# VHH binders against Mitochondrial amidoxime reducing component 2 (Mtarc2): the designs that were tried, part 20

Target 1, 303 residues: Mitochondrial amidoxime reducing component 2 (Mtarc2), of Mus musculus (Mouse) (q922q1)
Amino acid sequence: GTVAWRRTRPRRRRQLQQVGTVSKVWIYPIKSCKGVSVCETECTDMGLRCGKVRDRFWMVVKEDGHMVTARQEPRLVLVSITLENNYLTLEAPGMEQIVLPIKLPSSNKIHNCRLFGLDIKGRDCGDEVAQWFTNYLKTQAYRLVQFDTSMKGRTTKKLYPSESYLQNYEVAYPDCSPVHLISEASLVDLNTRLKKKVKMEYFRPNIVVSGCEAFEEDTWDELLIGDVEMKRVLSCPRCVLTTVDPDTGIIDRKEPLETLKSYRLCDPSVKSIYQSSPLFGMYFSVEKLGSLRVGDPVYRMVD
Below, E stands for the ipSAE of ESMFold2; O stands for the ipSAE of OpenDDE; V2 stands for 0.75 times the mean of E and O plus 0.25 times the DockQ between their complexes.

## First folded at step 4 (VHH)

Design y2 (from b2 with T99S E103D T104S E106D; framework vhh_lunsekimig_d3)
Fold by ESMFold2-Fast, scan of step 4:
Structure y2 (fold): chain B 303 residues (1-303), chain A 121 residues (1-121)
Amino acid sequence: as target 1 above (303 residues)
Amino acid sequence: EVQLVESGGGVVQPGGSLRLSCAASGFTFSDYALYWYRQAAGIERELIASITSGGDTNYVDSVKGRFTISRDNSENTMYLQMNSLRAEDTGLYYCAAGSYDWDSGDYFDYWGQGTLVTVSS
């Protein structure tokens, strides 16, 4: 009866404060390959989805299942992806285009793969696309694998075993979180400190926000965008992969990373998480699934 | 102080067996994925076997069915049981415990000193 209602604690009443506007949305189907700009997306527990295409649900692996990224193969950033109904079309410099189906036969082999020292499964995408990547990269034999939502993802406890306070979520092939967000103002600030200007594609965010101050996104704990509620996970630590030019596939190894290290290192109290990596952008988990689009206001949820 | 110490290497005849051990101290062993790498003369270091914190194992094709990786979280020790050894298994065997290092992009936080395995042939 009524005694049960007396024991139920009311939720904090949320107030919405607009902090910006969505200026761009990108989905990156294949880890380290070019992103696709979209005007609208659905956000699932495991990240962005546009039609049948999910963010970082494909990755290139070596024959032994070990992941390959632009750190080892910088030219992966030059692989362009076109979204077409039931297919992905891949293009790269010096290559004929290849078309691969989004839905794979259930009989295709499942590989046990490794990302950042963690096991994760992937279904083989077939010999044709494997040979295409092998011919493009020219260094060794490669395969392409696809994650199924029926497979087990990498959990927060495995990604951050020392950080027990983090909310529970799973990711397939993204580095750390379902959603990655950066503000335009933060990129503008960084470029004032660089001799050579860099563009947002160096940092591979899913969502770009305009209309806020530089690094204001570092303070956002809970967001409402469209129908989607997101919760802050961590700041995004940056490594040498951010020095790969997305237009040339050339790895600089210095900038913008050295400049970021000059002013974006973490507070000593959180050095156990970030070590000496500079912080640029924010990782979010999806707390309420829904759709969002370019032009949507970004609201901070307070209390 | 953090340390990984390999032991059990030595000289063995083709077809023989060896068991390598990796004793860990100074970190929460049960939270880490663990690896055996091999480096042969003139060849780049290669990952040959891995075991996750949950106990799931992986092997490169050349050692499947011959090598078995295992872990004992109560003793903070990882093992590599090597059977049916071949001349090409000769090399330095390294223990590693790891997650992603954001600075270097490497998959290991801690690295052993290596132990030599020589298969006489």
Scores: ipSAE 0.000, ipTM 0.199, lowest interface PAE 11.4, mean pLDDT 84

Design y3 (from b2 with T99Y T104S G105S E106G F108Y; framework vhh_lunsekimig_d3)
Fold by ESMFold2-Fast, scan of step 4:
Structure y3 (fold): chain B 303 residues (1-303), chain A 121 residues (1-121)
Amino acid sequence: as target 1 above (303 residues)
Amino acid sequence: EVQLVESGGGVVQPGGSLRLSCAASGFTFSDYALYWYRQAAGIERELIASITSGGDTNYVDSVKGRFTISRDNSENTMYLQMNSLRAEDTGLYYCAAGYYDWESSGYYDYWGQGTLVTVSS
């Protein structure tokens, strides 16, 4: 074999230490809409993929291309998605179901969209699904767009221009990273502090880990799960979307966010990254692509 | 037509004061968190000060007690009052707007063109 002599890093040996077990895996095809629980998934460089369906590869936009999330339209969390081979089937309260093909004609218009001030492209999913979302939300005209891997994603340099130490990756419509992970113990801890209990779906993780201590995931830098190697990006800062009840679509605007702020604010040394946002969950990039499944042990890779 | 327009930059002596303004149009100003970034030659853009839609303020340690960020939602304008200016404060100052609860992520919906502040004797 050929060896590249361009790296000057010290030679490292990895030990695997089991820190937990995968208890649940979710894919969220459409930004802000309901997640789909799956038994196994492939992890690509741009996030989870189950069959032909990719995590957060669809997004609701205004006619001008600006993103729409549960912050503006909390009832988006009530849109349920069924995965069926080459199609997504969408359902929502008061709506007849609509079937959306995963593969779109190349002739469909490409929109210039914006997510949190960054430009990103999306291919139009057609007038039928646009009218479906417009009729459901009832506030203005909406469209649905789909990312294509031939399009340019949002890069780490553009997502975090002040954080030059972050590894290079790209995302389509996910907020920050390809993979979002939370432990069951962290949710249990949060719920001991809340009058009204919340479930994991408030926080929209891709991977839920059991068998560890509360907030132990805050310490994990490099993970091996199934065939997949992941590297820590950042802690997940939480916003008002966290206060939308996934069963009712009602936005509380206070809890669990106020309780999270009481004990989950960042250390002053990293305040430039997180400011006043409370931290709950971890963002990871995918370093080695592969498959993982519910029941897989979660290993921390240590030198 | 979304615009963020900075003004108030210029040349000042060490120990002097300067007030930057950021005038916004084309979006619902009161819904947005607002930011001042500073960029010196050869380094990454750094967050200097922020103000949330609710009025909560935050500052980097080097400017605490010297700089004050404020907003006037009725005039769609954000300000940065800079006192006791030092040579290290020299740079391009950029106004940015983003969602009020995601201030630190670099997810800003709108950016201004920048205004130059030079502190020299």
Scores: ipSAE 0.000, ipTM 0.229, lowest interface PAE 12.4, mean pLDDT 84

Design y5 (from b2 with T99E D101T E103D T104D G105S E106G; framework vhh_lunsekimig_d3)
Fold by ESMFold2-Fast, scan of step 4:
Structure y5 (fold): chain B 303 residues (1-303), chain A 121 residues (1-121)
Amino acid sequence: as target 1 above (303 residues)
Amino acid sequence: EVQLVESGGGVVQPGGSLRLSCAASGFTFSDYALYWYRQAAGIERELIASITSGGDTNYVDSVKGRFTISRDNSENTMYLQMNSLRAEDTGLYYCAAGEYTWDDSGYFDYWGQGTLVTVSS
């Protein structure tokens, strides 16, 4: 006879503990450009979607395919985006507006792009918008590319094999994970330590949570918001890009980064992951797809 | 023009050694974190080694104890000393300079064009 192997670990009972409420939801269609506040969103395995518009599904690249961010071109943060059925409308200081169709011809060329040392594809958005960005930034020739869900996404590199959870998701052009979350209380705490106050847009979260204590989000492993289940990936490490003023496009290079470094450095046990980058906000993967909206309670899923 | 230029790649036998160099022109290394990435056939480009402006080093598990990253700010050059080379180390090696944030989301200002390392048996 054969023996049947059965699970010896007891079935986990999920309890829901409310930890806050969704106060804002942001979608950032183009990497480094202004976000759009929305009342509700769908969460897909690759991040937030409002209608046909997906979070960080467009990015500016050099002609050789290398990504361009506000680190090289701080004025990208001044590019505002209006969402319309089938179209994005782009505006920037000193520029006439341009309208970009969300659906591109399949004949548009696919570029080989590079993003944080990883290869990723992007479909060319056409010469008109490329010339628009080139004229706006004035430093070199640029193009805009769009990710297609038929393309292969980017995965977190397996630098630490013991941390296998880091590799259970894919993204297009976001820095790390499908969902980025910060609490209002954490921003309030940071601002008590700053001479010049900063707003949430310096940090570009998708979801802002109210009603919790400062840095309580650092402890959240599994969340239920609306129909969506999310799992912790990593704390969000911050760099000089957080010193770009989203209203002026001026890069300070010092604050709020220096203040964050004074109290938000990682524990020595995880220094191999974060090095000397301060931690502010959390990255999550989407485990169960669904919808969420402003005003939804945020629950921890606990044993 | 601002550039990173890699050198020192080549063909080496298993168990052999190579020293890669990355020289910067048009900017100074002293304020930057520095990185070596490897691109092998059929495998995504991966971070293999990093060194911060303060000298802290990190390595991917597959090269720990065999590779050593170092920097010489006065010569504006970074190195990767590669010992006990294996067939799996074969690939195109890229240097990069930028602000260190972490292994998958480092913000890189500058990239080299790559240098080929082939471990032949």
Scores: ipSAE 0.011, ipTM 0.368, lowest interface PAE 9.2, mean pLDDT 84

Design y6 (framework vhh_lunsekimig_d3)
Fold by ESMFold2-Fast, scan of step 4:
Structure y6 (fold): chain B 303 residues (1-303), chain A 122 residues (1-122)
Amino acid sequence: as target 1 above (303 residues)
Amino acid sequence: EVQLVESGGGVVQPGGSLRLSCAASGFTFSDYALYWYRQAAGIERELIASITSGGDTNYVDSVKGRFTISRDNSENTMYLQMNSLRAEDTGLYYCAADTYEWSTGDYYFDYWGQGTLVTVSS
């Protein structure tokens, strides 16, 4: 057969069409832990950055380096993070507050970690915060690791080996891409189908867009928001992590996932990518770095 | 707590047999698809066998007809019966559990075991 290979020349964009407005921006420093709402952010090639804090640059691991997420430890969603100039402050129900420096000594041990079946490194954040997570979760010994940009991230080729047309990017501990976007209208639509309503925090997007139709974000290929240009990677496939209530830390394992499966399964033509996972939200890479803020118009770039 | 614990590995001569077990705890075992992966020294983990929550099985060609995957939902245990073992079957064997809601490559698994070593030597 005949196949379309990786593009060698960029396509010129000439027109901007406004499709919505940024209504919310979240950064999630620690994988599975609570997000921090921010009024503005810088978008780097590896995702959102607020000051010295980067999106999903920290991860809880078992002693063997295997990642821990809210699927295994749902109460991780209750860990609140306060951003300070050089520090993260962590709080959780029943726990004393702990302060973690963003810059770690280079002498701290580097662990070999496992994330969705892929190898990735992380620098140990020290015994104090490891004991804090171990005491909070109460099931086994845990550690916290931090990604360093001198480490090798997970590349597009490793994440999507059959999708040679995708642009090159790297991620640390995010699931799939540097930026995750959902519209308010898509959440409203989902909630019309649920007995118990869910809020946006179930889905953990970085950027929330208002002013468009439900699932219109599924059609957006290239966006300009503030100074930032983003390019579509894939639709966001959902798993049971979306069934964890962000206010209680209780995992339902069924809703909203079963409802999403009733109407949000992929077209058969792309089943090789998404299998039986329902689709809710969009993954983007950052093509032009810059800043964006709540209230910014969201433009499609149309040739 | 959620755990997958492999056992049954060991040293065996070519043509021999081993039965691996994967004991699960802390989740609703019957709802999950289950997998055996093999990792040789310095080589990426390879999926060798799978069994769905409904009991459907699949095997990589190199083990088909020699290995049999099975599950016992009452005991929360998955098995890999390995017959006619070859030197190339040497490796660390990992069990993994995937949700009935999520199935896409090995980068979307919920739970992994720590592995059990199988050595086939002449």
Scores: ipSAE 0.000, ipTM 0.223, lowest interface PAE 13.9, mean pLDDT 84

Design y8 (framework vhh_lunsekimig_d3)
Fold by ESMFold2-Fast, scan of step 4:
Structure y8 (fold): chain B 303 residues (1-303), chain A 122 residues (1-122)
Amino acid sequence: as target 1 above (303 residues)
Amino acid sequence: EVQLVESGGGVVQPGGSLRLSCAASGFTFSDYALYWYRQAAGIERELIASITSGGDTNYVDSVKGRFTISRDNSENTMYLQMNSLRAEDTGLYYCAAGVYDWEEGSYAFDYWGQGTLVTVSS
């Protein structure tokens, strides 16, 4: 049955406080592959969408359905994707271009996949693109799968089962939540502490905000951007994948992760969520669907 | 050759105890976070307990205070001590080994065991 577990509270006019401006928007159609910069996007309950292309609605899997990411195959970050209304065009070093239709035949096999220990379905994208990834990565047989909104998604609640206050929502192949946001100022701060500078693409955010102080995004609970209302899920914990150079596909294994660990570890009170992972960026769920664009003001909604 | 092998499952009465073991070979055990998943009939697999490479532990609410996860890096073995067992604890228990692969905030599991059955019945 349908059950509403909502707190009844007095109706209040929310005050909008501008905290920054959207400086960049990226969609990542295929998990671990290169992002696509867009000027505007729709935000759905399951993440960003540009036309028919949805954020992290494709992923590379092994034949047994286990996910593959840039941790195992760092060269996945070099796979570039061009968005066309009915097609994705994929390119990678040493490979001929391949064109993938966004709409798949209903006869294509649905695979039982596993993503961070959770079961999730994926529709097979066909032998041609499977062989393309297999030939590119050269280590094992791989396939590409696509999520359908009629399939059951994942929730972060299952990854952090002890944390009862986490929001109930579903995602396809993103790690955690529908929207990932980082500020320019936070990247600038990190780079003051690094011998070799890193760029935003190391961290794979959907939305980049300018005009705020470093790590102010850590304090933002509810945002309005364009027509879209977002609510904080949790801070974004970082791992060795952040040490993969998005231009070379080479994994460093040390920086910027070691520097992040020196000053961005969580408070002991939330160690059950984040463990020893350093925190860089914020995860949000989409509470009101709509459009946003580069140049939009970012507002905090305050009571 | 990489393997995770679970053992210690069996039939036990409500209120009883079992200790599950997960023996690992073929990889550097101490580098990995380790996990126990449970799959009950008609229910999707659920993470019930985790232990990081540094020894930090986490539990699902339904097993807190009853189950204890631990690891012995010298023996390449992870354990799950299960006390005060209930009928709802019945299921296949899988161990898994993974590292942080947090493109956006989750773990990647490199290795899985085949599962060990725990049945709690009177």
Scores: ipSAE 0.012, ipTM 0.344, lowest interface PAE 8.5, mean pLDDT 84

Design y9 (framework vhh_lunsekimig_d3)
Fold by ESMFold2-Fast, scan of step 4:
Structure y9 (fold): chain B 303 residues (1-303), chain A 122 residues (1-122)
Amino acid sequence: as target 1 above (303 residues)
Amino acid sequence: EVQLVESGGGVVQPGGSLRLSCAASGFTFSDYALYWYRQAAGIERELIASITSGGDTNYVDSVKGRFTISRDNSENTMYLQMNSLRAEDTGLYYCAAETYTWEDEGYTYDYWGQGTLVTVSS
């Protein structure tokens, strides 16, 4: 158990240094669709959970199981989600509202899906919501799939096969980690360099931290927020997806990406990991499950 | 020049077997996830089997237990072993390769073969 673990390892007295305060918490139930701001959340091994709703546990796929993101279909960022006890309510421009049950029959077909070169399963959410996305996007036939915790997630060893030092974790449909964090100060710094200002929703973080200096989050190894302990995975590399305006669904393809590339490229020593992608925000794994809330102090754990 | 070339198609009776090959040239084969698609008359092209750069495999339900996808990185070749063939397996079989990069954060179906015909007839 925990007691046995504490007895077998040297006991550490953790020094806590407050580095900021949680200013916003976002959950994104469907990959690439609009996020939902919440006042509090649980953090699980596989990311944020609010009631029965889990972060990035749904995704849009083509009929052959290949993922669809706002990179291919920018208008996905305009799909609004309302959280209800047992249902998600979806809204989008020009569409009638649709209600999706969170709990699916176990008899619903399991699709073999593909995202970022890896295999992942998803349970079919039914023909009604599939037709809704197909009618909204108007380019080809789509389906919606839901991850089930009984399914195998994508592991760290598959996501980062050359980075054997990383903690072992699994993700469903997030790009590469359970938790994504950015500071307000980093966004403010970026906006001083842009003619057209961007908001945090361009970058889709789960947790936004205030009260620190710009890019200070790049230095945080281990965090305590509320009851939750998190450990750094990697910096978040940014691509053309960050140029999609979350209010219009229009993809710019240039900004803020070109500005980020002008000052946020990685050191040559880690170019094998990040290539020429600029770095903005941090990825974390969850080491101790628990709850956190907007207004919670953010502590860096030292020693 | 980048190429994917399929071979091994042909005519076979129900219950028979065929082995398809996809030979790749002009790119770093080991970095790519690889796919077999099937296009039957009157049906859109569908993904039937895939193999990641790390060797993980995936199959559509109708071919599970009958088809086996594999890759040989030293020979730059991907295979599809098809056993217990049924009339419904008839179609053009296409090889495809995709890569994942941080700059893209997703798939590009960078390369497609020309297809090889499999006919299962009684």
Scores: ipSAE 0.006, ipTM 0.226, lowest interface PAE 9.2, mean pLDDT 85

## First folded at step 5 (VHH; framework vhh_lunsekimig_d3)

Design z1 (from u7 with A97V; at its last look DockQ between E and O 0.01; V2 from the best seeds 0.00; counts 0 for: pae E 12.7 > 2, placed apart)
Fold by ESMFold2, look of step 5:
Structure z1 (fold): chain B 303 residues (1-303), chain A 121 residues (1-121)
Amino acid sequence: as target 1 above (303 residues)
Amino acid sequence: EVQLVESGGGVVQPGGSLRLSCAASGFTFSDYALYWYRQAAGIERELIASINSGGDTNYVDSVKGRFTISRDNSENTMYLQMNSLRAEDTGLYYCAVGTYDWETGEYFDYWGQGTLVTVSS
């Protein structure tokens, strides 16, 4: 309702300016694996959720607990996921499908995992799916782990402890924040600069916004979408993982990253945060929980 | 700058013991997992033990039950207690800590210079 669009009276009055429309919503249950397009989603403080399936609550690890991403194993982007009530169904080229339960026995081993230089726990999803990933990737033994909301999450502030303006949010296996957003216009602009055009899926956003100018999302601080209020955390620094073709699983290592570096480097005043990484898209925290759907207007909230 | 300094290496007989230390500086020690690697002549460096920020440990099979990794966050120091040493344990022992590079999306390890352990009659 209308009350959800404004802060309570004792805090502040705010103005709403429509900046666009939600054109796509993606959930990525397993880090680096193919996303699932949905028409409606719940937004929790730990990210997007559809039923019991949560964004980036699963990740592939080596036997020693180190995370595996599409940088090391680009074919991960070809693993597709079907959402079934209490199960995930995985498919990949050359593989029989596998079904695994979302709710794992509490007796399953809890791994000490490493993700971007920080420790995080993950509950083992069992030998069958571990063997499935090992057979698919073929390079070594792999396991699948699942985050549980009773476990301690990660915060991006620990990567940059001297950056006082960064917020202290916890996430499971997402890189930095619960929600990632890009505009269609920003992709269109990028594609005018590329020899080989790329899809939005290279960038793995949760929310795609249409109806705005290219890179307008760089200026968006507080957003209202459906029932959900979100606040800007960081611009998204891009790395070589964005050069993995989501249709082929082939890593280019250069494009679209090199083109982004030519025009999307940060202002010198924030180089301590982003270094030489080009910026494309925005990370948001969820300040007011709720639901949103494709077709919802996107509002900036301003004072 | 990140610095890791190993000490405690030396020459021991088979069946003997050594305790290695790794003094760390230049980062918030208590927030990071730490590692011991070893390198025998003509072989790639291999991970042998790890300890996360909460004190949980992992070992490769070849050292399990013989080596114990520990950390003292108040002293910014990690240890490796090595018991029941074998000739195969001879090599350079390195401590390491990892960090994230936003530019490449890669995890980078920082290494010490290594301390030599020689197990011989």
Scores: ipSAE 0.000, ipTM 0.194, lowest interface PAE 12.7, mean pLDDT 83
Fold by OpenDDE, look of step 5:
Structure z1 (fold): chain B 303 residues (1-303), chain A 121 residues (1-121)
Amino acid sequence: as target 1 above (303 residues)
Amino acid sequence: EVQLVESGGGVVQPGGSLRLSCAASGFTFSDYALYWYRQAAGIERELIASINSGGDTNYVDSVKGRFTISRDNSENTMYLQMNSLRAEDTGLYYCAVGTYDWETGEYFDYWGQGTLVTVSS
C-alpha cells in the first residue's frame, strides 16, 4: 500500500484561499553569493534549510569583522555554490574550486562581526577559504565566517527597535527576516518599465510565487505553504544591490532601482520604516515550522 | 484511498535511458503537484524533480538536462524520462504527492513503494 507521511499542522480552523503556486526556491548559503535552486526546503524559525545548509549562515567579512556584501564587492554574486554531501563547493571565474566542510571544528576561532551596525558572531571557516576569497576579490584580505546555532542571532528588537509590534524572530546574516518572497507577476510588471530586462536573481528571493497578480504579495498577511505557516513582517526595501548583474557581477547603480523608485515608494505613513527605499518583495517570519516544495500551492490564511 | 504505483525500473548501462511511470489513484490528480524522489544506498531520500498542477517543472542540478518529468492528467500518470544515466543515478525511485485535507487541516505526503533503477556496466 501507499505510505502516508503526516505533516503536523497547527489545527487553526482558518479559511484558506489559494493565491498562487511556488515556482522557485532559492537558498543562499553565503550572503551575497549565488543562490542554490532547490526543489524542497525546510523552513525554520531562522530561515530556509536544505539538509545541513541554512540560508545566509555564511558571510564574507573583512579582517576586522565587518560584513562584505555585493554592494562593496559585486563580484560576490558570481560565486556559485554546490551542495555535496557534507561539503560546499565554491566556484568563481578564474578560480579553482574550493571545497569546504559544512560542519566546522568547535576549535575554529569565533569572530566578532558587524552587520549593518549590529554585532553578531561568526566562526572562522579557515585560512584556505579566506585566501580563496582574498585571491578572488583582489581588493583586501577577507575571511569567511559561519553562524553557529550556539550563537545568538540578531533579534527583531535589535533590527527594528522602533517597531515593537513586529514578530519576535531571530536571524543570522539575512538583512531583515527569515524568508523573502516575490511573485513572478511583480517581476513581469517591473520589466514592462525597463529597457534592459532583469531576471528574478537580481532580487535574491527565497520563494518565488506564480499565479498571482502583480504585487498581490503586498496584501498577504499570513500564508500557508506546504505545512509551513508564515506571517508577514515587512515589505522588502530595495537598495543598490539590486543593480548588480547576477551574470556579470557588474554594478549599474541605477537600474532597476531608479525605475522601482518611480512607482514603488512606500506610503508616507510608513516612511519612518522604509524611508526613500522602493518596495519590491515581502519579508516573512516562520510561525509554524515545516517544509515546502516547488509546486506547492500558496494559501492565504483568512479569518 | 490515495495510491501511487511506480514502474519502469530496471538495469541499464551507463549512458542508457529509462522511463519511469507513476500510476495514481484516490485523489483528483490534476489538482496536485507531483514529485519524484530517489534514494541511493546509504544516502537519504532526495527530491529530484517536481511538476506542479500547472505543468511547471523543477529539477535538482544533478539531473538537469538529463531527466524530464511530465504528467498525463487524462491517465492519472506521471512520468520520469531518464537519459544519459550514470552510476550515481542508481537507487530506488519514489513517486509522491502532497495533499491537503480541508476538513482536518492536515497535510499528507503519499509515497509509492518505489521502483529500482540500477545503472551498471
Scores: ipSAE 0.072, ipTM 0.614, lowest interface PAE 2.7, mean pLDDT 91
ESMFold2 (binder alone), look of step 5: mean pLDDT 79; pTM 0.768

